# VH-VL binders against Lysosomal-trafficking regulator (mv): the designs that were tried, part 15

Target 1, 99 residues: Lysosomal-trafficking regulator (mv), of Drosophila melanogaster (Fruit fly) (q9w060r2686to2784)
Amino acid sequence: SLNSQILYNFAAKFLPVDGEIEGEIIITDLKLYFLATYRCRYFNVNCDIANITEIWLKRYQHQETAFEILLDTNKSLFFSLQNADDWKIMREVFCDKIV

## First folded at step 4 (VH-VL)

Design k2 (framework fv_lacutamab)
Fold by ESMFold2-Fast, scan of step 4:
Structure k2 (fold): chain C 99 residues (1-99), chain A 120 residues (1-120), chain B 107 residues (1-107)
Amino acid sequence: as target 1 above (99 residues)
Amino acid sequence: QIQLVQSGSELKKPGASVKVSCKASGGTFSNYAMSWVRQAPGQGLEWIGGIIPIFGTAKYAEDFKGRFVFSLDTSVSTAYLQISSLKAEDTAVYFCAREDFYSGYEFDYWGQGTTVTVSS
Amino acid sequence: DIQMTQSPSFLSASVGDRVTITCRASQGISDYLAWYQQKPGQPPKLLIYAASTLQSGVPDRFSGSGSGTDYTLTISSLQAEDVAVYYCQQYESWPYTFGGGTKVEIK
């Protein structure tokens, strides 16, 4: 639910095996959400922060602004942020999970 | 190439439920959204809603909320539409259609359709 | 919801004729419009997407044009196998909506 207090939000792209889905990452105290832009209206992702096991730093289009989230369900989520400042905040929020 | 194969026709009484399947083959199931479209006898096409297999995220058009439920089984590349508390007005052909959100959301492949007839 | 209005609802033409079907959206849809062909007893088949992009394998006698709210499907030289109902569909906003359909037959 987005009834929880929002701590951070970032413009982001979700990166499936092929293609890009534009949207926003929203982080609350308990959950991480990805809400797609209106061109991909029913693509939404959410997960409990407690279920994130590892975050792997990745490169996307020659920029070090991407990361992959590994969940305890063995699912992974691959995202790219727009800028280094947002990536720094993401790294600080999840410092204990960065590999 | 890509093929969507739906389950066979169903004849049901009012108040019963039905579950229609749509099995994808010839392509990567998780890279696409699956939509459901209804066509009542002699009528046009109506979008019911869609589901994205990667996370099970579903969206329903307002007229189809409540009794219509989408689900999926990624292990067998199959999407399902379940309709509960069937009414005579649910009599229609139900199509699944693949939505290619990488190229802009057109329905590039369709199942053959499943006829659901509700009669007393 | 975006309403899609097709005209005509029915047309009868001869083999070799140029056939035009129009589709008007109640608001701008940024070229997010597809055209489908449905033959009796068959599922719809994608002909055109993004208003004017021909789907692979579709004969080049089919073409799409238009922008904003007004779009057109053209069959440059009607063939017997083109007898079908044609539908436009917007995918700018959900709920996705279809036009009422145009039944094309040979006289």
Scores: ipSAE 0.007, ipTM 0.601, lowest interface PAE 9.1, mean pLDDT 83

Design k3 (from k1 with heavy chain H99D P100T Y103F G104D D105T L107A Y110I, light chain G28D; framework fv_lacutamab)
Fold by ESMFold2-Fast, scan of step 4:
Structure k3 (fold): chain C 99 residues (1-99), chain A 121 residues (1-121), chain B 107 residues (1-107)
Amino acid sequence: as target 1 above (99 residues)
Amino acid sequence: QIQLVQSGSELKKPGASVKVSCKASGGTFSNYAMSWVRQAPGQGLEWIGGIIPIFGTAKYAEDFKGRFVFSLDTSVSTAYLQISSLKAEDTAVYFCARDTSYFDTSAFDIWGQGTTVTVSS
Amino acid sequence: DIQMTQSPSFLSASVGDRVTITCRASQDISDYLAWYQQKPGQPPKLLIYAASTLQSGVPDRFSGSGSGTDYTLTISSLQAEDVAVYYCQQYDSYPYTFGGGTKVEIK
């Protein structure tokens, strides 16, 4: 990702099985990164955009601001966005992947 | 072996602006975050903030938001710190440092030599 | 912000002495702690990261220990070249914060 162009940056929570982690989602032309605000096991989570097969829109804590990314490696990443406007942008960016 | 080389000392009047450069020599800086650290005369180290080159995302400590701006020019492997509306309290040595903590468990492993900024007549 | 309290602020010891510097965080920083050495007129030099990992090229008389909120830098046998100010730094969360420094002198 040297010289990758930054397209979007959103405040977000990463939602592993064990809880929630505050941070930011950064989307480049090649990758999606999650950078945690606090260092932890999940402080840097990332995936190649080309490996994203499906995005499932989810609810988190009674709000429709969450989504789950399914990768071609059979792994998934679950996120909640802090801002409803950012969630609309996320849907537009990945409209062809949304189920 | 990577070195960070900073621009020379600056003497400025209150209200002026200054732009400090930090050039990576002998290697790449784009794969790492760059942090800026200030040290006032006779005082300790204070983190100003950092920029992650591949993301273009900057993080500032609260006291430094507004007047302090980070930028970078990857074509010349140079990071910049710009301070506007200079005040006497900005008098300090300003260091740039390679910040591997953004991607790994390590910390600031390579430092520039420092740029002294003096705000006075 | 996470407050880093470093002690002592000043230390005078003889060559060959074992010296210890402590650093206390106001909350758990999960071992994301570094130690730096700064000599007069020079930038800081990374000695230890992740609380206890020695940076490549640093003499093994330097060691770090601790966990949670309490951390220690030890110099097992002080050398004349070790005269410097030492700083701890947490990098668990933004903003990153440094301890106040410990000035180590010989005599």
Scores: ipSAE 0.013, ipTM 0.661, lowest interface PAE 7.2, mean pLDDT 84

Design k4 (framework fv_ucenprubart)
Fold by ESMFold2-Fast, scan of step 4:
Structure k4 (fold): chain C 99 residues (1-99), chain A 122 residues (1-122), chain B 108 residues (1-108)
Amino acid sequence: as target 1 above (99 residues)
Amino acid sequence: QVQLVQSGAEVKKPGASVKVSCKASGGTFSNSYAMAWVRQAPGQGLEWMGGIIPIFGTANYAQKFQGRVTMTRDTSTSTVYMELSSLRSEDTAVYYCARHPSYYGDSLFDYWGQGTLVTVSS
Amino acid sequence: EIVLTQSPDFQSVTPKEKVTITCRASQSIGSYLHWYQQKPDQSPKLLIKYASQSFSGVPSRFSGSGSGTDFTLTINSLEAEDAATYYCQQWDSLPPYTFGGGTKVEIK
């Protein structure tokens, strides 16, 4: 059985060094996924929630609120959210990890 | 190995709805697999209708079927469903479910269900 | 929308002869083309993936080649059980997934 429970879903942009990828963040009880279509294919970036060490609050393009997720692998993921209410939920879900 | 088992044949009146099921069993499934629905009218070719990513319930539909097709899943039984409403005689076809091994890695359909014949007649 | 054109639409072939089926895309799709076999009253089965890679359990007489816009499926020596309709399929852009019109192969 797959039986993974989706807890939250947010419209978001993934921000790699050289661009923007528009998609959505999906949070389950075990994982955070970013899902998009990019370069004519489904695109997925994900991490185990247990592997998130810190979340740094950022600002992106003045009107968007952004955050950077730091993983125990020394990798980071940079996202911006489209909606202030989604941002509030993100902060509440990860309050223990926000720097 | 991997088996996709579909519900049995249906006969419907014009204007009715039909709901076809597809149960996955055997083999191994990535949590990132997707299931598509592809139909084939008698003597005709294959037509993609849409697909669903079962882990999320996220579905994507071909424009032709947008508004009258709905794809859902039952997370407890590895079953996906395709419901087509407002049936017309031209909807008479065999409806197949087919698997993508990964929604972000593979554009192919590696295993197919046996097909469900839906006949729309008065 | 990317259109796939298969040729020929029908071919009648003597057993043991070579069969060649072509699939042409209306724009470049790289190697994102797959071939399926559908026998009468059966579901399609994957034969060749990513233009040239054989799927598990597929007989070695089946091979695929090509990239970009022109693709070929070859059956090096036709067997009776190969009587079927063959379809190419692509996905190199956002939906929809597109299938070719099919090529029916019959035994003479």
Scores: ipSAE 0.006, ipTM 0.597, lowest interface PAE 10.8, mean pLDDT 82

Design k5 (framework fv_ucenprubart)
Fold by ESMFold2-Fast, scan of step 4:
Structure k5 (fold): chain C 99 residues (1-99), chain A 121 residues (1-121), chain B 108 residues (1-108)
Amino acid sequence: as target 1 above (99 residues)
Amino acid sequence: QVQLVQSGAEVKKPGASVKVSCKASGGTFSNSYAMAWVRQAPGQGLEWMGGIIPIFGTANYAQKFQGRVTMTRDTSTSTVYMELSSLRSEDTAVYYCAREDFYSGDAFDIWGQGTLVTVSS
Amino acid sequence: EIVLTQSPDFQSVTPKEKVTITCRASQSIGDSLHWYQQKPDQSPKLLIKYASQSFSGVPSRFSGSGSGTDFTLTINSLEAEDAATYYCHQYDDLPPYTFGGGTKVEIK
């Protein structure tokens, strides 16, 4: 539930169509959260890991640090990580869902 | 509406640790806010120590306190804690908890009443 | 860290006069500046958020302005109940979230 143990956390940007929002991705055993750095209004991005159908590796600003999460609701979430090490962890954690 | 109620005054010896509590009365923790700790030494200004997002337990500390401060929470009692170790006389201060509603983008909109911690030299 | 410098440190003001408090940031923080009022032996109270947005229940005589590095809190007609120390607070993208040194306002 909401008090789940954190397994991974790393700095990230959420990439909506109209900009970018700084924050952290938090991964627990059940959920993935994006928590905006303490400035974000109305921005509550989370999903159950079980609802993730595919993850597509993407480039952002000419770097291989981004990915798009596709949910079983046909919604998608687009993120950029700060560095290659975090991107590698994302790839390893979700290796069975990466296309 | 939410009120923040802090634990009572403490007197400690140099080298000891203190753990101050802050209970959110009138509601449970939600993903709509973080809790900050801010201290004020006698006659001095406000100093941010760090903050925690209670529903996740994610905390961030000011560099000055890194290694001496730990912020935790108990979701079942809607309480956050700030523990400061290796106390020195200059840690004598009133310690406040304050709510930061980050989904509305609000500042520290609700403050606890403060907890006086006195470190005797 | 971002340093906030408040001026003046102290003002003694006649009732009904205008009070102006300035806060300068060591680097640009956009509109990420908040103002608090603290009366003796009381917790701080939020007055103005994001440079210019009045918090609920705050009297209209309080207003904030500025952006970037220069910010101002104005009390357009000082009342006796406004005797307090006022603090600016920067809330930019990354911690630490620092405070100015405070401005003490007293009634003459």
Scores: ipSAE 0.008, ipTM 0.586, lowest interface PAE 9.3, mean pLDDT 81

Design m1 (from n7 with heavy chain Y53W; framework fv_nivolumab)
Fold by ESMFold2-Fast, scan of step 4:
Structure m1 (fold): chain C 99 residues (1-99), chain A 121 residues (1-121), chain B 107 residues (1-107)
Amino acid sequence: as target 1 above (99 residues)
Amino acid sequence: QVQLVESGGGVVQPGRSLRLDCKASGFSFSSYGMHWVRQAPGKGLEWVAVISWDGSNTYYADSVKGRFTISRDNSKNTLFLQMNSLRAEDTAVYYCARDFHYGSGSYEDYWGQGTLVTVSS
Amino acid sequence: EIVLTQSPATLSLSPGERATLSCRASQSVGSYLAWYQQKPGQAPRLLIYDASNRATGIPARFSGSGSGTDFTLTISSLEPEDFAVYYCQQRDSWPLTFGQGTKVEIK
């Protein structure tokens, strides 16, 4: 149980340096989470929304829609959307941060 | 400061049950997966269980499957381990530990001080 | 489950010497291996994650290398506080598993 309500969730792939991991993105009022289903080292990847500086729309290999989240720590998180319509959620939540 | 404090350890007879608590402070507890790890006297570390940030996913070591249940209460910043059908080989110091956090750039995990569980007749 | 075998069981060395610790996995774990240090009466402390990356605050004398099934932890020059037990842990697949540990002790 969350004190913060889950606002959105959608299927996505997390794209670390070492591969492609399927899971879900979950957005609350304070945080963005990625919950991986297949590898324990990616069991719970997350960031504070307040720490997100920029989000860049990208293309990754044959993926039609991907995006990179730049954090104030100078770290990046790179995701590929399975459903391109979920980009509307990203635009609603992060319109001031999208480049 | 990040702090994890285990409690609930003690001496218990084989076949009985015991619940361990781990109270977290100094971080957003609901943002992290949490682990239980144990260490028998004079032996090495043995991973026991994990629970996701929201409690929706859990995994267990084969030695405890069906007997132990990991759970959490995010409103109370508390992690639990319910231990049923205890055996002598469950005798160990039990640690709770915070999982890695990839989003914030932090790669330091945190462990509690441990609590001793002794299963003896 | 994936079995991790650490060798040697015990290293007897003097301060200033190089320590080399091995960890072998029963099947490939990619680079998803961590190293922990444990001192008597204390909880474990993360040293290395993803085979070769130092955790926050870990001195430069600690380094990790390897991939697949063969991994090494190196301490380039032992300090007095480095005499401890070291554990490897695979984080590739469930369940997570630890090696049996290597004790680094004063000669």
Scores: ipSAE 0.173, ipTM 0.754, lowest interface PAE 3.2, mean pLDDT 86

Design m10 (framework fv_nivolumab)
Fold by ESMFold2-Fast, scan of step 4:
Formats: C-alpha cells, structure tokens, sequence
Structure m10 (fold): chain C 99 residues (1-99), chain A 120 residues (1-120), chain B 107 residues (1-107)
C-alpha cells in the first residue's frame, strides 16, 4: 500500500540474473517498493525497511550506481540507479544497513 | 533469434494427466514472464496461465485453477504446464508465449503450438 | 471478467481496400489493448500494443486507435498477406481476455 508518506523516489532498474526491469523505487517510512514501468499484477517487489539485514554496494556497467539488499528471509534484491548522485541519497537513507 | 518450441501434446483420456514443455532460445529466458494460451479447434484464443520471471508468482484462468500448474526451470530455459484431471473442454492447441515487456501482459513471441486432444 | 466484442465477424474485401475492425469492451480498459494477426495454421503475431503503438517490424499500413471501451484497428490498404483473423486482447483486468476475432477474407 502507498498509504504511508512517500519520502523518496528514484528511476531504477531491478536486476534479475540476466536482465533488467525498468521502473521506479519508492521509499516510504515503512517500506521500499519497486514499481515496474509496465504495470503487472504478478510483479510485486517490495520489502519492509525493518526486514533489511544488509545492503551491499555494487557496480553496474562500471558505475557505482548499484546496490543489493539482503532480507531476513535470505532473499536478495539487486537494483541500479540512474547516477551516482541518486545512489548517494540512497546510501544516506540506509546508512545503518550498509556493509 | 527468439524461438519457443512446445512439446508434449497428444491424445489423452478424460481424467488423465499430461505435461507440456516449452524450450526457449535466443533471449534471456530468466528475464521474462511466460504465458500459456490455448485455442480450441475452430475457436478463439483463451489465456490459461502466467508465471513471473523468477517463478515466484503464478496466476491462472478460473477454468484451469486447481488442475493445471505452470512452472519453469531457468537453468534449462524451459517452461512447463502440468495438466491434471483433463476434461474434453481442455482440447486445444496450446501455445507458450513470451510476455512482451516484463509484465506487460501482451504476447510478442509465440511457439508453434502443440495439440492436446482429450477424448474417450 | 471483461468481455471483448469484435465486429464485424467477417470483412470481405479486395486487395487495395481499407479495412476497419472494431473491438468493444464491456467496461473501460483504458489504453491497455493489443491487436494480433493469425494466419491459418500459424501462431498469432502481435501487431499493436497499448491501443496505438506498432510492434517492431509491423508495416505502417496497420494503425490502432481508441481508448476506454471503443477501439479500432485500421489497415489502410490491404496486401495479399493481410487476409487473416484479427484478435483484440485486454490487459486491464484479470483474467486476460481476447475478442472472438474478425476474419478478413478475399471478396
């Protein structure tokens, strides 16, 4: 649900093993949502901020614009942002979780 | 080039089971949602099922819910449809189809289809 | 479920003529409608998505228009290879549904 206040939004790509899904990351006070550019009812990527155990800094296409989120369920979510400036903002949001 | 090749169709008795396979090549299979769509002889198209890129989400048409199971093996670039408790009404050509743009729910590439005939 | 009704059931036309195919939805589907072409013995082929966008490799003679409940596929000048069955499909609501098809045949 997007009943919570939206704090941040970023153009982003969700990165499965061999591809890219274009979309947008939306961060509220409680959750992170990834909304695909093409809306689909079976593509639901979201997580509670409280359930994030680690965030790993990653490179994507030789840029420091990517990060991987590890959840308490041992699932991981891998994203890239448009540019390093957006990534710096994300880093500040998750400073307590960054490894 | 994108190719989808179905196999496993045939003639089966009502109440029996059959599994369809769809082998994908020419694209990153693990990046796309996949669908099954069927067409009864002389009739129009009917959507059957979808599976997300990672296999975590599935949705079914009411006519097959509880009887059919869609699954995938991304390491083998293969989509499956397990069809249980088959009925005469399930007689159709079954197509596997690629989701046009990750979750668009349109179908940009289709296989040639495999005929499933359910008859006594 | 959303019902798509295509009309006419058949269009009998000659090469060079304009074909206009209609698809009407039982409730609004926004612009979330696609058109497919199916030739005998072949799988369907995507022509138009999101009401008006041509898929890659589709000739300019094919165009789509409409929104809400009323949609049209137009073939400006029929070529011999265009005689086929055409289906509309909506993605606004589950389950995904198709129209019953319009057959474009030689007069």
Amino acid sequence: as target 1 above (99 residues)
Amino acid sequence: QVQLVESGGGVVQPGRSLRLDCKASGFSFSSYGMHWVRQAPGKGLEWVAVISYDGSNTYYADSVKGRFTISRDNSKNTLFLQMNSLRAEDTAVYYCARDFYWGSDYFDYWGQGTLVTVSS
Amino acid sequence: EIVLTQSPATLSLSPGERATLSCRASQSVGSYLAWYQQKPGQAPRLLIYDASNRATGIPARFSGSGSGTDFTLTISSLEPEDFAVYYCQQRDSWPLTFGQGTKVEIK
Scores: ipSAE 0.013, ipTM 0.642, lowest interface PAE 7.9, mean pLDDT 86

Design m2 (from n7 with heavy chain S31N Y53F; framework fv_nivolumab)
Fold by ESMFold2-Fast, scan of step 4:
Order: sequence, then structure tokens, then C-alpha cells
Structure m2 (fold): chain C 99 residues (1-99), chain A 121 residues (1-121), chain B 107 residues (1-107)
Amino acid sequence: as target 1 above (99 residues)
Amino acid sequence: QVQLVESGGGVVQPGRSLRLDCKASGFSFSNYGMHWVRQAPGKGLEWVAVISFDGSNTYYADSVKGRFTISRDNSKNTLFLQMNSLRAEDTAVYYCARDFHYGSGSYEDYWGQGTLVTVSS
Amino acid sequence: EIVLTQSPATLSLSPGERATLSCRASQSVGSYLAWYQQKPGQAPRLLIYDASNRATGIPARFSGSGSGTDFTLTISSLEPEDFAVYYCQQRDSWPLTFGQGTKVEIK
């Protein structure tokens, strides 16, 4: 990736209501990106970190590995992380947002 | 509000080079993959190339591989297509198009109006 | 590459009639097929993505169906502005490919 201000990256799944998409969460100074190559798309969803109001811990496939990001626009993004180390980093980065 | 404007088309002789520009406005250009698609006069659409949001990944149609280079300058909101070793078969209207964005509650695909490239001797 | 074959090449119909357009893929593309409309002198406009989902702003008279190798675009009742060329496109595998187009013209 040529994004010059990457602070963190994690293997992750984006979880829309109709499925799952494997990819990578990238956190920069100002934004959180989810990036994937999915069915001939350079797929991305993103949000400004300043617009994150709450992060809710969720279960995915009987594991406590998922989280939902709530934005000030009343939109949400639902992800699952793959390992405990990435989850520790996520919690440290967003400790003031976790409900 | 969303606009894509192609430029740089014209008449060029076989074997020469030409660069097309596509200026984007009305959206966060650096967040989207971008495509080039062409259409020969009176013919159908042909996909040409794609570039990822940050320029790190590209893919090309076999007909242009090794001759065309897709690139972008996110600071200028501009997509480029460098066309080398042009052939008569490259004569077409060239469109730039924005790739999909999922999760926003809408699903949109935006295209420019195209720029004509004529390769003739 | 995946080849898409559209039929018929031309549909001659009157306003108010139903249009049914076919697109056949040389191999399975799952549901990763889009439909585009193009009017003379204009860029293509996305109508349908992922076989059956209408793009933002597209009227309900347009519907898509199918999966695998056989796909259909239906316009339930043609309006004057619907007379155009229609293209299918697969997004299952690189390179992306389009069908040759079906022209819907006034009888």
C-alpha cells in the first residue's frame, strides 16, 4: 500500500448484512479504511476517526472477535478481527470509544 | 456534483504516444479505484485498465498490456492513461469511470463523457 | 477471458411494451454481472449490479435476474427514454468483459 501515514493494519472481515468480505483494516492519523480486492473491485469502506462515537463489542460465529463502529452520522460499520493481538491494539487505540 | 472530465484525446499516427487525463471533482478521489474503458466507433464497450485507490495495484486488458500505463496523482485528483505504441485498433472514445463504494447505503458507478482518440496514417 | 453473448442484437418495440434482453456467459460468473444503458453520444449508465440489484436512482421498471451463465434484463413497460443500447458486464474475474450490446429501438 502507498498510503504514507499508516499507523496500524489488521487482517479483518467486513460484515455487511448479506455476507462477509476478507480484507485489511488500515488506520491512519485521520481515517480508518477497510480495503479488499473483492470480485474484481478494489473494495473500500472508510470513516473519519473523529466521527466515531462508539465501538460496541460483538460476537461473530460464537467468538468475541467482532466490533461495530458507530458514526456521528448514525451509520455503522461491522468488522471481525482474526486474532487477540490485533484486538488488544484496537482496544488501546480506541479505549475511550469502547462501550 | 460528482464529475469526471477526460482530456488529451486527438489524432495521432501509428507507433506514437498519447497521454489521457481524467480530472475528478465532487468526491474523495483518493478513496476510489478508477477504470479506463474504451469504445471504438460504432462498436461495443471494452474494458482497458484499473488502478487501486493508492496506485499500488493495477490490472490491464491483454490487448493493451505492455503498451498502456495507468497511473494517478491523488494530490491533483487526476487519473492518467499513458498510451505507447498506438495502433489503428486503439481508435476509440476513452472513458474514465469510478469504481464502486460499498457500505454507504447507495451503489453508484460514475463515468466521464469520454475523449476521442483517432490513430490513423 | 470470459465471453458474454447478448441476444437479440436488436429489439424493435413500441412504448408500453415489455423488453426482455439476454446475456450468456461462456463460463459461470456467479451473480457478478452488471447491466448498463447507453444513449447516443453519452457515457454508459449503470442500471443493475450483482445480477438483480438496482443502482441508485434507477426506476422500478428495470429488473435483472439470473445466475451462473444465463442472465436477463427486463424493462416491464418501455418509456420513450428507454430506447438505447444495453450492455452486460461480468465482474467475476479479470479482465472485466462486456457483451456486444442489444439495441432497443422504436418499431
Scores: ipSAE 0.101, ipTM 0.693, lowest interface PAE 3.9, mean pLDDT 85

Design m4 (from n7 with heavy chain S106E E108F, light chain R91Y; framework fv_nivolumab)
Fold by ESMFold2-Fast, scan of step 4:
Structure m4 (fold): chain C 99 residues (1-99), chain A 121 residues (1-121), chain B 107 residues (1-107)
Amino acid sequence: as target 1 above (99 residues)
Amino acid sequence: QVQLVESGGGVVQPGRSLRLDCKASGFSFSSYGMHWVRQAPGKGLEWVAVISYDGSNTYYADSVKGRFTISRDNSKNTLFLQMNSLRAEDTAVYYCARDFHYGSGEYFDYWGQGTLVTVSS
Amino acid sequence: EIVLTQSPATLSLSPGERATLSCRASQSVGSYLAWYQQKPGQAPRLLIYDASNRATGIPARFSGSGSGTDFTLTISSLEPEDFAVYYCQQYDSWPLTFGQGTKVEIK
C-alpha cells in the first residue's frame, strides 16, 4: 500500500538492456513506482519525482509509447506504456521535465 | 545518515521463538525493499528473506520457509523477522539490509550492525 | 540455485601489491553480480554492483570486471585497510546467493 494519493496508474513494461518486465506504473504526488507483475523474480522500482532530472520521450517497437527517466543519481530508467493515450498523459504530467 | 539498527537477538533453546526488529532512519523507509541476511560464526553470508516496499510481496530461502515470517511497519520505519521453531543451524548474526531498486538489482547498499542469535540446548 | 565459487580461499599479500579475486557462477548471471568487503566484527560494505560499477565512496583502486560466469575483483595496490574478506553475490535468479568468500591477509 501507498501512503500518498494515487494520481495515475498505467500498465507498463520496464525495459532493461536484455529483456522486458511487465507491470504497472503508479504515480503519486511525491513518487513514481513500478510494480512488477511476475513473482518468479523480485523487482520493484521507485523514485522521488523531485529527483527526476530529465525525461526523454522514446519510441518502442515503432510506437510512441516509451520514455526514459534520468535521475540526479546518474541512474536511467526506461519504460514503455501499453498504449499511446497513457503515453500522452505521462507527457502532460512531466511536461516541465521533458527535453 | 542512513542507519539500520537491529535488536532482539539472544540465546534461545531449540524449538523456541524470537522476534528481531530493525529500526531504519535517514531515508524514506517506505520506498525500499528490505532483506534479512545471516552469517553463522566463522562462515559466509546467507540470504534469508525479502519484503517489498509496501509489504505486499515476500520471498524466503528454503531453509527458513514456513518457520520465519518477514514483516514491516512503514509508519514506524521498522522491519521485523519472526523466527519460529528455531534450530541449532539458525545460530548466526542477523543483518537487515536495504535493497537497491533503481538499477533493478537486489544488492545491498546499506547494512545494519547485526544482532547475534544463538540457538543452543 | 546458482552456486558462486570464489578463488582463492585465502590470498596472502603485502601492502602495495595487486590483488586479483575470482568469482565463478554455475550458470550465467549476466552482469547481475555485486562485491562486498567485510572486516572482522563489522557488517559487509558494498564495493561493486552490476559487475563493474563502483559504489559511492569506494576508492578508485577497486575495480570489477567480467560477465556471464566469470568475474574478477581487482585491488590495484593494497592499502592496510583493504585486508578483509570479500564476497561476491548474484541477483540474476532467486534465491539470492553469495560466494564462500576470499580472505585477503597480510603475508
Scores: ipSAE 0.007, ipTM 0.606, lowest interface PAE 9.5, mean pLDDT 84

Design m5 (from n7 with heavy chain F100L Y102F S106D, light chain S31D; framework fv_nivolumab)
Fold by ESMFold2-Fast, scan of step 4:
Structure m5 (fold): chain C 99 residues (1-99), chain A 121 residues (1-121), chain B 107 residues (1-107)
Amino acid sequence: as target 1 above (99 residues)
Amino acid sequence: QVQLVESGGGVVQPGRSLRLDCKASGFSFSSYGMHWVRQAPGKGLEWVAVISYDGSNTYYADSVKGRFTISRDNSKNTLFLQMNSLRAEDTAVYYCARDLHFGSGDYEDYWGQGTLVTVSS
Amino acid sequence: EIVLTQSPATLSLSPGERATLSCRASQSVGDYLAWYQQKPGQAPRLLIYDASNRATGIPARFSGSGSGTDFTLTISSLEPEDFAVYYCQQRDSWPLTFGQGTKVEIK
């Protein structure tokens, strides 16, 4: 359940292999959620923050607004943020995990 | 009351361009994704395109990809479909429709009346 | 793209009879399937969303069931206004797709 202890939220795109899904990233003390704007198979994308091993900074559409999250299961999640300012905040939040 | 009104349809020659407009009223237009759906005379429904609430994401049917562009102007509550390189098989009634918003609890679809586009020589 | 196949193409029934319409997807669409009704000269009307939920204002005689690849729309007792074309639509993945339609006509 997503409780009222939301630490951060950002407009974002989830970038699976087969497209782009617009939504919002919500970060709590325990989890990162991606909530899609539209009903789709990627609506309920989430992971435990403790399971994040590495975060790789990426470009998307020629902008420094993307990042890839590597989980301890060896799965990855690829996101793009709306703007560079949100991306800088994301870097600050996860500075200990950025490669 | 939610209302969607399409305009811009007409007769056009193959290879030419045409722009359709859809004027929205009665809801927060900037909060919803919008679709274009078409129906050729005597045929079934064919989904054409969608645009996200802020215009940052679009998706297209394979049959129109590279030729049609969906766009919106939230300040004018208007949805657009720019149709380039028109073909005879693009002849159809074109409907605009409001997308469902997962978190809103609004589970009623809204469609316009449609506008006829005829592509013929 | 996900292909939706509706069957039968045409149902010829009398008022008061039960109608059962099928929609099969070429791959799983979860529960992201909608049913639409269209009458001649009119825009489509949403009947069912998320496989089994009736849209606002839709009479209780309409019900949807199924998940994954096999879906059914049931009209428990046909009223005169129910003779129309019915379409299924998947909303699971892009591009969105409709079935070819099932015409419910009076016998």
Scores: ipSAE 0.013, ipTM 0.591, lowest interface PAE 8.2, mean pLDDT 84

Design m6 (from n7 with heavy chain F100W G103D Y107A E108F Y110I, light chain R91D; framework fv_nivolumab)
Fold by ESMFold2-Fast, scan of step 4:
Structure m6 (fold): chain C 99 residues (1-99), chain A 121 residues (1-121), chain B 107 residues (1-107)
Amino acid sequence: as target 1 above (99 residues)
Amino acid sequence: QVQLVESGGGVVQPGRSLRLDCKASGFSFSSYGMHWVRQAPGKGLEWVAVISYDGSNTYYADSVKGRFTISRDNSKNTLFLQMNSLRAEDTAVYYCARDWHYDSGSAFDIWGQGTLVTVSS
Amino acid sequence: EIVLTQSPATLSLSPGERATLSCRASQSVGSYLAWYQQKPGQAPRLLIYDASNRATGIPARFSGSGSGTDFTLTISSLEPEDFAVYYCQQDDSWPLTFGQGTKVEIK
């Protein structure tokens, strides 16, 4: 589709129950995507921004660089960013949804 | 109505090429990963290939790597499977299937009716 | 690749009986296992995902259980339309794989 543009791209880890997956978060005007660095079952992780109800700031590896996205379906996605500067940008982008 | 319809199957000689199409309707095709799954006559299901929602990432079963190419055209709501260097063991009904994402996993929630590919001399 | 082994190959039962189908993985797949039903001449239909969650529109008589390497699909009381082939499928790792199928047939 020509109607979606990439607004932000961050190196990130997706944190499912069974481990951690290295990749990148891509934010467009409509959706948030996680693109895994290596092929795995999580290659199709995405959500509509409109469906995000809350974002909870979290710790990962004893650092405050993570956040959990809660969807209107009661599902959640847990991510960690690699550095404090990217994490601050994410906080600003989604400040209206942060609990 | 959510629907997938395969086409392009037929009888082909070994070593030839064939392209299968899968037309999607009733859902946002560009939002879903898509798979090809095949079933040889009287046999079970075999996963063939997957393509991500935007076409940027693909993965293949070892039996078809280097011969088959999965692709998509989101503007036409169509999934493709280009099959080159066909072998007798590629004879099967080919299904396209939608990758339905749940939490951290996925399942094939919508399937097409299948299209038969017969490779014979 | 992860090999899924289904047993029995064929299960001969009468309507009203309970069917119990097994699927064993060669290594742990967590809970990332789905079950499908296939009738002759038709495409497969998703029954269960994430080991135990029933897909939309699937009757309550179908249930899934298990985790790790051992999984079970149970049909509490067979209806005439339930006589079909059933496949398990893992989405834990690449490549995605299916079991060889269990045929549930009329005795």
Scores: ipSAE 0.007, ipTM 0.616, lowest interface PAE 8.4, mean pLDDT 85

